# Designs tried in a protein design chat: VHH binders against E3 ubiquitin-protein ligase MYLIP-A (mylipa). Part 4

Target 1, 279 residues: E3 ubiquitin-protein ligase MYLIP-A (mylipa), of Danio rerio (Zebrafish) (Brachydanio rerio) (q6tem9r1to279)
Amino acid sequence: MLCHVTRPDAVVMEIEVDAKANGEDCLNKVCRKLGIIEVDYFGLQFSGSKGENLWLNLRNRISQQMDNLTPCRLRLRVKFFVEPHLILQEQTRHLFFMHVKEDLHRGHLRMCSEQAQELSALLAQAEFGDYNQNTAKYWYTELCGSEPNQTTINSIIAKHKALEGLSQASVEYQALQLVSSLEHYGVEWHWARDAEAQRLAIGVGPEGIAICRDDFSLVNRISYPIIQIATQSGKSVYLTVTKESSDSVVLLFKLISNRAASGLYRAITETHAFYRCDT

## First folded at step 20 (VHH)

Design j2 (from z7 with K108T)
Fold by ESMFold2, fold request of step 21:
Structure j2 (fold): chain B 279 residues (1-279), chain A 123 residues (1-123)
Amino acid sequence: as target 1 above (279 residues)
Amino acid sequence: EVKLVESGGGLVQPGGSLRLSCAASGFTFSDNTMSWYRQTPGKQRDLVADIDSEGSTKYADSVKGRFTISRDNTKNTVYLQMNSLKPEDTAVYYCTTDYRTYYFDEGTETEYWGQGTQVTVSS
């Protein structure tokens, strides 16, 4: 079968796999084409029939998971984020950078004005090279949500000039270091409802789970060590959590579909499993 | 304790029919997807059909039009009606569910499968 695999920079790769291929067969071919040996950080996403953003299960046949196979449409994404200094290959760091750059463009990550100024300069150096008034273009509004005033613009230009002569790889690394310091670096968000039908945003990250209201205000933060059991049953995900009194509490998250519930369940369990091996 | 018990397998001639049943207990059957897989010796289990909690079905291309999956939520039972059977349908057929449990202390996940029922198609 033919797979159209969209990279984080929107470039589409055409990958041919056997009709009975597992998800990992496709991912391995994608990574080989890109020169990536650190495959474990990556996954392939697809869209569900209700608009869900879903991870392809790498152990299972692609044909069992997709609604449409002509062509099979997938997105290459970083699944497990780590601190940039832990990444061994420059090409792997470049893919992390492309993923992060797309998230920044879409407004998925925001930061304070000082960080936005610094990152704006780094992004410009990575894309355009040394400061040139005819080509300089900065992403400040996308990064902090506010229009820059002239003082801010002048600050970004000064920072860009200070990066004179730095290689693309060097500034991509510095950009990743900055983004990795942000509170939500590596956090995957899922929409759910609690037992009282209150809408929740569930953030799954390297150290645990953030439970937020639909405006992203924090309700609770649960670290992996206090979670005993995760269960998926239909459209529901249950977490059994240890209370201060040593008793257990069961938290319910109800999602829009079985596939969405599986997505949250797998995000939690696979993230825990990944970082448990890396501790 | 989650239990899945298959029945209805046997020997049948090409072109014949069989109906498999899987009785489930230990979880809320009506909330969960139920699936049939089959396995020939030396190969991995392959999806045959599934039916979700809303009644939507999926079939492997090799069985479309010949097999029908259905469920009875009052009996906690999923069925596989197999018509126009071919020798290549010979396999052990397994019932499974999307109900899953992950234990954080062990870092292990439990998948729930039946013991399997043999289907043999030969003259």
Scores: ipSAE 0.620, ipTM 0.803, lowest interface PAE 0.6, mean pLDDT 89
Fold by OpenDDE, fold request of step 21:
Structure j2 (fold): chain B 279 residues (1-279), chain A 123 residues (1-123)
Amino acid sequence: as target 1 above (279 residues)
Amino acid sequence: EVKLVESGGGLVQPGGSLRLSCAASGFTFSDNTMSWYRQTPGKQRDLVADIDSEGSTKYADSVKGRFTISRDNTKNTVYLQMNSLKPEDTAVYYCTTDYRTYYFDEGTETEYWGQGTQVTVSS
């Protein structure tokens, strides 16, 4: 069967796989085509019937996971974010960068004005090359949520000019270094409701789980070492967590669908498994 | 404790019918998707049919039009009506649900399956 795999930069790749192929087979072919050896950092996503962003289970057949196979539409994404210095290949870093750009556009990463200025310059250099007053565009407002004044604009321009002659790979690496220092780098967000039917944003990252309100204000942060058990049952995900009193509490998250619940469950468990050596 | 117990398997001739049952306990049955899988020796376990909490059903292409999955939430039971059976349908049939548990200390996952029921289609 033919899979259409969309990259973070919106380029669509056509990947032919066996009708009984599992997700791993497809991902391997994608990575091979891109010259990526570091396959473990990546995954394939697809859209659920309710608009869920779902990770393909790499161990299972693709045909058993997707409702519509004609065409089979997948998205190549970074599944496990790591620090840039751990990435070995330029191709891998480039994919990380493209995914991060999407996250920045979505407002998932917050930063101060100074960081926003620096990152604006780096992104401009990466996309447009050396400074040109007629073509340079900066993402400052999108990055920090504030409109830049003339002084800020001049500062960004100065920073951009200072990057003259730097290659795309170089500035992408610097951008990743900056972004990797930000809060919620590598965090995947899931919408859920608690036992009281309050809407929550559940962030799953390398350090643990962030429970936020719908405005992303932090309610609770749960590190992996204090989580005992995760359970998925239907549309619900349960976390059994150790309290300071040595007792346990069970947290309940209700998702929009069984598939979404499976998604959150898998995000938690696979992230834990991936970063287990660091926890 | 989550338990799934299959029954209804047996020996039938080609063209015959069987009705499998899976009795479930230990979780909120009505909220879960119930699934039937089948496995032959030396091969992987394959999905046969699913029924979600809303009653939507999915079937493997090989059994479409012949098999019907249904559920009775009052009895916590899922059924698989198998008609027009073929020798190729011979397998151990297993019941499962979208209930799983991950233990962080061990880094292990537990899925819940029934013991299976043998279906043999032979002349």
Scores: ipSAE 0.892, ipTM 0.948, lowest interface PAE 0.3, mean pLDDT 94
Fold by OpenDDE, look of step 20:
Structure j2 (fold): chain B 279 residues (1-279), chain A 123 residues (1-123)
Amino acid sequence: as target 1 above (279 residues)
Amino acid sequence: EVKLVESGGGLVQPGGSLRLSCAASGFTFSDNTMSWYRQTPGKQRDLVADIDSEGSTKYADSVKGRFTISRDNTKNTVYLQMNSLKPEDTAVYYCTTDYRTYYFDEGTETEYWGQGTQVTVSS
């Protein structure tokens, strides 16, 4: 079975696996080809029939999870974000960086103007090397949603020039350090509806669960220690949460499909498991 | 308590038929996808068929055209009609659901499976 695995930089890798291969087999092959030893940080995603972003279950056969096997299209993604200093390999950091760039493009990471300026310079250095022209301003516009004024432009240029001589790996690391300090670093977002059919963005991250409105305004933040139980039933995910009064409340999230619900459930449980062991 | 109980297994000759049943309780049956798996000793448990809450079905290639999964929500029961049975279909058949529970304090997940029913196809 031939799998097309797309990297965050849009490069497609052809991976041949057995017809009965599980997700882990494919991921291992991908990582091997990339020289990545730190396989635990990564996963493979595919698109569901309703447009869901779904993680491949690494323990199960690929053929049993995907609707279309010819071609089998997968995406290599970081599944568990960690602090940059914990990453051992440059190759791993590079993949983290590429994934983060995508997140930045999607507007999932918010930052102040100063951070945006610094990050813009770093991104420019990483992509284009030493300052030759003002390429960083385009990143600033993307990060802030507005064009920089002349003062900001001058600042960005100065910051970029200050990075002269730094390698791609170095500036990527610095970029990751900056981004890792931002709110919602490493958060995976799921769309759901509450009991009142209100649309919500559910963020699953290392610190817990963020419940946001469709505009990503925060409604509630739930840390893992106060969550007692997660349940998936059909298209629904239930979270039983401890209140300050020692009572419990059940939160209901309805998703577009059973698969999506499973995705959210797995995201919550696997993330909890992953970071629980690291703390 | 979630409970799944399989029945209907047995010994049949090649070309024969069996109908498996799985009675479910302890959750909202109509909301959940029900699945049949089978396992032989020493091998991985493989998906045979599933049926979602909307009645959409999926089959393993090896059983397509021979097996039919169905459900009766009034009885909280999922069925597997197995026709044209082959020796290769010999296995323990398990019923499961997509109902799952994770306990944060323990860091443990509970999946729900029946005890299984033996299907043996032999001349």
Scores: ipSAE 0.881, ipTM 0.938, lowest interface PAE 0.3, mean pLDDT 94
Fold by OpenDDE, fold request of step 21:
Structure j2 (fold): chain B 279 residues (1-279), chain A 123 residues (1-123)
Amino acid sequence: as target 1 above (279 residues)
Amino acid sequence: EVKLVESGGGLVQPGGSLRLSCAASGFTFSDNTMSWYRQTPGKQRDLVADIDSEGSTKYADSVKGRFTISRDNTKNTVYLQMNSLKPEDTAVYYCTTDYRTYYFDEGTETEYWGQGTQVTVSS
């Protein structure tokens, strides 16, 4: 079976696996091809029938999880984001960086003007190399949502010039350092509805769960220590949470499909497990 | 408590038929996907068939055209009609559902499976 595995930079890899191969087999081949030893940070995603982004269960056969196998289309993604200093391999960091760039484009990471200036310069150095007035492009507006004035532009240029001679790996590392300090770094978002059928964005990250409105305004933040139980039942995910009053409350999230619910459930539980044990 | 109880297994000759049943309780049956798995000694448990809450079905390639999964929500029961049985179908068949619980303090997950029912296809 031929799997088309798309990297965060949109490069497609062809990976041949057995018809009965597990997700892990495919991921291992991908990582091997990329020279990645730190396989634990990564996973494979596929699209559900309703447009869901679903993580492949690495323990299960690929053929049993995907509706369409011809071709088998998968996406290599960072599954567990960690701080850059914990990443050992340059190849791994590069994949992190590529994934983060996608997150930045999606507007999932917010930052102040100063941070945006710094990051703009870093991204430019990474992509274009040393400053050149004819080729340098900056993502300032995309990063902070504001148009830069001339002073800001000059500042970005100055920052870019200051990065002269730095390697791609170096600036990617610096960029990751900056991004890792931002809110929602490493957060995976899931769409759900609450008990009142209100649309919510559920963010699952290293620190816990963010419950946001559809405009990503924060409604609640739930840290893992106060979560007692997570339950998936069909299209629903339940979280039993300890309140400040020592009472418990059950939060209900309804998702578009059973698979989506499973996805949220697994995101929560696997993230918790990962950071509990590995960090 | 979530409970799944399989029945209907047995010994049959090649080409024969069996109908498995799984009675479910302890959760909202109609909202859940029900699945049949099978396992042989020393091998992993493999999906045989599933049926979601909307009635959509999925089958392993090896059983397509021979097995039929169905559900009766009024009885909280899922069925597996197995026709044209082959020796390769010999296994313990398990029923499960997409109901799972994770306990954060222990870091443990509970999945719910039936006890299994033995299906043996032999001359």
Scores: ipSAE 0.893, ipTM 0.949, lowest interface PAE 0.3, mean pLDDT 94

Design j2 (from z7 with K108T)
Fold by ESMFold2, fold request of step 21:
Formats: structure tokens, C-alpha cells, sequence
Structure j2 (fold): chain B 279 residues (1-279), chain A 123 residues (1-123)
């Protein structure tokens, strides 16, 4: 079968795999073509019939997971984010950078004006190279939510000029280092409802789970050490959590579909397993 | 404790029929997808059919029009009606569910499978 695999930079790769191939077979071929040894950080996503953003299960046959195989449409994405200094390959860092750039565009990562000025310069150097008054364009409003005044624009230009001569790979690494310090770095978001049908944004990250309102304001954080059990049952995900009194309580998250519930369940369990082994 | 018990397998002639059943306990049957898989020696398990909590069904291409999955939520039982059987349908048939449990202290997941029932299609 033919797979169209879209990279984080929107470039489409054509990958041929056996009709009985599992997800891992396709991911390994993608990574080989890209020269990526650090395969464990990545996964393949597809869209469900209800608009779900779903991870392809790497151990299962592709044909049993997809609604349409002509062609099989997949997206290469970073599944497990790590601190940038742990990444060995420039190619891996580039894909992390492109994924993060998309997250910045969507507003998932927040920063203050000073960080936005620094990142704006780094993004411009990465895209356009050395400062040139005729080519320079800056992301700033997308990064902090405020329009820049002339003093801010002049500061960004000064920072861009200071990056003169730095390679794309070097400034992408610096950008990743800056973004890795942000609160939501490496967090995967899922929409759910609680037992009272209130809409929640559930963030799954390296240290645990953030429960937020639909505006992403924090309601509660649950670290992995206090979670005893995760259960998926139908469209629901349950977490059995230890209270401070040593009794347990069960939290309910209801999702739009069984696939969405599996997605949240897998995000929680696989993230915990990945970072547990990484210690 | 979650338990899945298959029955109804056996030897049948090509073109014949069998009805498999899987009795489930230990979880809320009506909320969960139930599935049949089959396995030939030396190969991985292949999906045959599933039926979700709303009654929606999916089938492998190789069995469409010949096999029918159904469920009885009052008996906590899922069925697979197999008609027009072919020698290629010979396999061990397993019942499973989308109900899953992960234990954080040991970092292990439990998937729930029945012990399987043999179906042999031979003249």
C-alpha cells in the first residue's frame, strides 16, 4: 500500500509498505529516508472520521486502524519531547523545531515580551538568514499576543543582527532551548468532559496531567506518582488517584468517541512509560 | 476479574456455517467494543469483526457478507455468525474488548483476551 506521510514542515513523503505492515514498519521507513536514528521520539498521526487527531498504533496493522487506505494519509509528529540537549541529531532537532513552530502558531505556548523578542529574531534568522531590511519579517504578536511598538521592533532587529553568520541549525537549537523553558513544552492536549459534562482541556506531559478549563486556565495538576491506575472503558477514561488522606478517588473523562478515549488513555500510559524508563 | 469465554468452534465442511459466542464478565459490557480476531499458526492475530456499544460494526474485507457480528447486552455475550466457510477461515478465534487497564507502579498494561476456540474448515 501507498502512504502519504506529511512532515512537520508540510513536505509530503511517499512511502510504500506491505499490505500487512504495522505502524512501526512505516515509521521506520520514514525515519530511514530522513536519516533519523532517534526514532523513539516520533509517531504517525491520522484523522478520524469525527475529526479526531489520532496516533497510529505502531504495533498494529495500518489497514486495521485507518478508514481510508487509497492512499493512507499520515503525519509525522514528535510524540515524546525531551530537553534539547538530549537530542543527538540535527535532523531530529529540526523536526522538533518545526513541530514547536506549529504549536507557537496555534497559541499553545505562551511567553513574555522579552522572550518573544528573542524568539522572533531566532525564527527570522532560521527562515531568512542574516538581517536584510527588505526580507525580514518577525513573528511577535503570535508569540505574546501584543502588537509591537517601534522600540520593540528595533530591539528585535538588533537581536537579529547579533545572530549574523549563525547557521539555521544553530538558531533552531537556540530556539528550542528557549521554548523548552516554557510551561507547556511537550504537553499533548485532549478535549474531554467531566462527570458534570463540563468541557475540559487535558494536558499530558512528562511530569503528569494538567486539567484545564476550555480557555486552558488550570484547574488541577496530577503528577504520575499519585496515579494508581488508568482504565479505558468505551468513551471514558478513568484515573484512580491517591488522595492526601491515602484513600483513593476516581476521576472520569468522557470523550467524543472510543478512538478519542483510546487516544487520551494511550497518551497518558505511553508518556508515563517513556519517561519512567528515561530515568 | 475480567473474563472472556469463547464457545461454538469445531470442524465443518466448506460452505458450512458455525456460530461462535463469547460470554463476558468483570466490566460494563454494554459500554465497550467487543471484537473477534483469528490467528493461524506462526502469524499474528488478525481482526475479523468488531461491534461497538452503539451497535456499529466493522469487518475485515475477507469476511464481509459471510460473517455477522452481533451482541446481546442482557446476556453480556457477543456472537459471530460464520456462513459460507472456506478453508482459509481455519484458525483459532479469539474474543477481546477495548476495556484496558494500566498499573502505574509496575508500568504494565493488561489487555483482555479469551483462550480461543478452534475453527477448522476441511472436507
Amino acid sequence: as target 1 above (279 residues)
Amino acid sequence: EVKLVESGGGLVQPGGSLRLSCAASGFTFSDNTMSWYRQTPGKQRDLVADIDSEGSTKYADSVKGRFTISRDNTKNTVYLQMNSLKPEDTAVYYCTTDYRTYYFDEGTETEYWGQGTQVTVSS
Scores: ipSAE 0.643, ipTM 0.811, lowest interface PAE 0.5, mean pLDDT 89
Fold by ESMFold2, fold request of step 21:
Structure j2 (fold): chain B 279 residues (1-279), chain A 123 residues (1-123)
Amino acid sequence: as target 1 above (279 residues)
Amino acid sequence: EVKLVESGGGLVQPGGSLRLSCAASGFTFSDNTMSWYRQTPGKQRDLVADIDSEGSTKYADSVKGRFTISRDNTKNTVYLQMNSLKPEDTAVYYCTTDYRTYYFDEGTETEYWGQGTQVTVSS
């Protein structure tokens, strides 16, 4: 069976696997071709029939999980984010960087003007190399939502010049270090509705769950230690959470499909399990 | 307590029919996908058929046109009608659901499977 695996940088890889292959078989072949030994951070995603963005279960046969196998279309993505210093290989760090760069482009990560100036210079060094007035282009507006004035532009240029001689790998690492300090680094977002059918954005991250409105304004933040039980039932995910009074409350999230609900349930439970093992 | 109990297996001649049943309890049956899997010795469990809460079905290619999955939400029961049986259909058949529970204190997940029912197709 032929798989078209899209990398975070949009390059498509053609991967051939046995007709009875598990998801892990495909992921291992992808990582081998990329020279990645740190396979555990990554997963493969596919699109459901209702537009869901779903993780391929690595222990199950690919053919039993996907609706279309001619060709089997998958996306290589970072599944579990860690602090950048824990990443051993430059190639792994590069894939983290490309994934994060997409998150920055979509506005999922917020930062102040000073951080945006610093990151703008790092991104420019990574893409264009040493400062050159003819080629340098900066992401500042995308990072903080404001157009830069001339003073800000001059500051970014000064920071870019200070990076002279640094390799792409070096500045990607520095960029990841900066981004790893941001509130939503490593957060995976899921759309859901509460018991009153109000739309929610559910962020699943290394330390817990952020419950937001559809404009991403925070409603509640729940750390893993206060969660007792997660249950998937049909299109619903339930969380039993310990309140400050030691009582418990059950939160309901209703999703568009059973597969979407499974996706949120798996994101929560697998993220908890992954980082529990790393601690 | 979630329970899934299969029945209806047995010995049948090639070309024969069997109807498997799986009685479910302990969760909201009507909200959840129910599935049949089968396993031969030394092999992984393979999907045979599933039916979601809206009644949409999916079948393995090897059983299309011969097997029919159905559900009765008033009896909390899923069925597998197996026609034109072949020796290759010989396996233990398992009922399962997409209902899942994860316990954060233990870091453990419970998946729910029935005990299995043997289907043997031989002359």
Scores: ipSAE 0.619, ipTM 0.797, lowest interface PAE 0.5, mean pLDDT 89

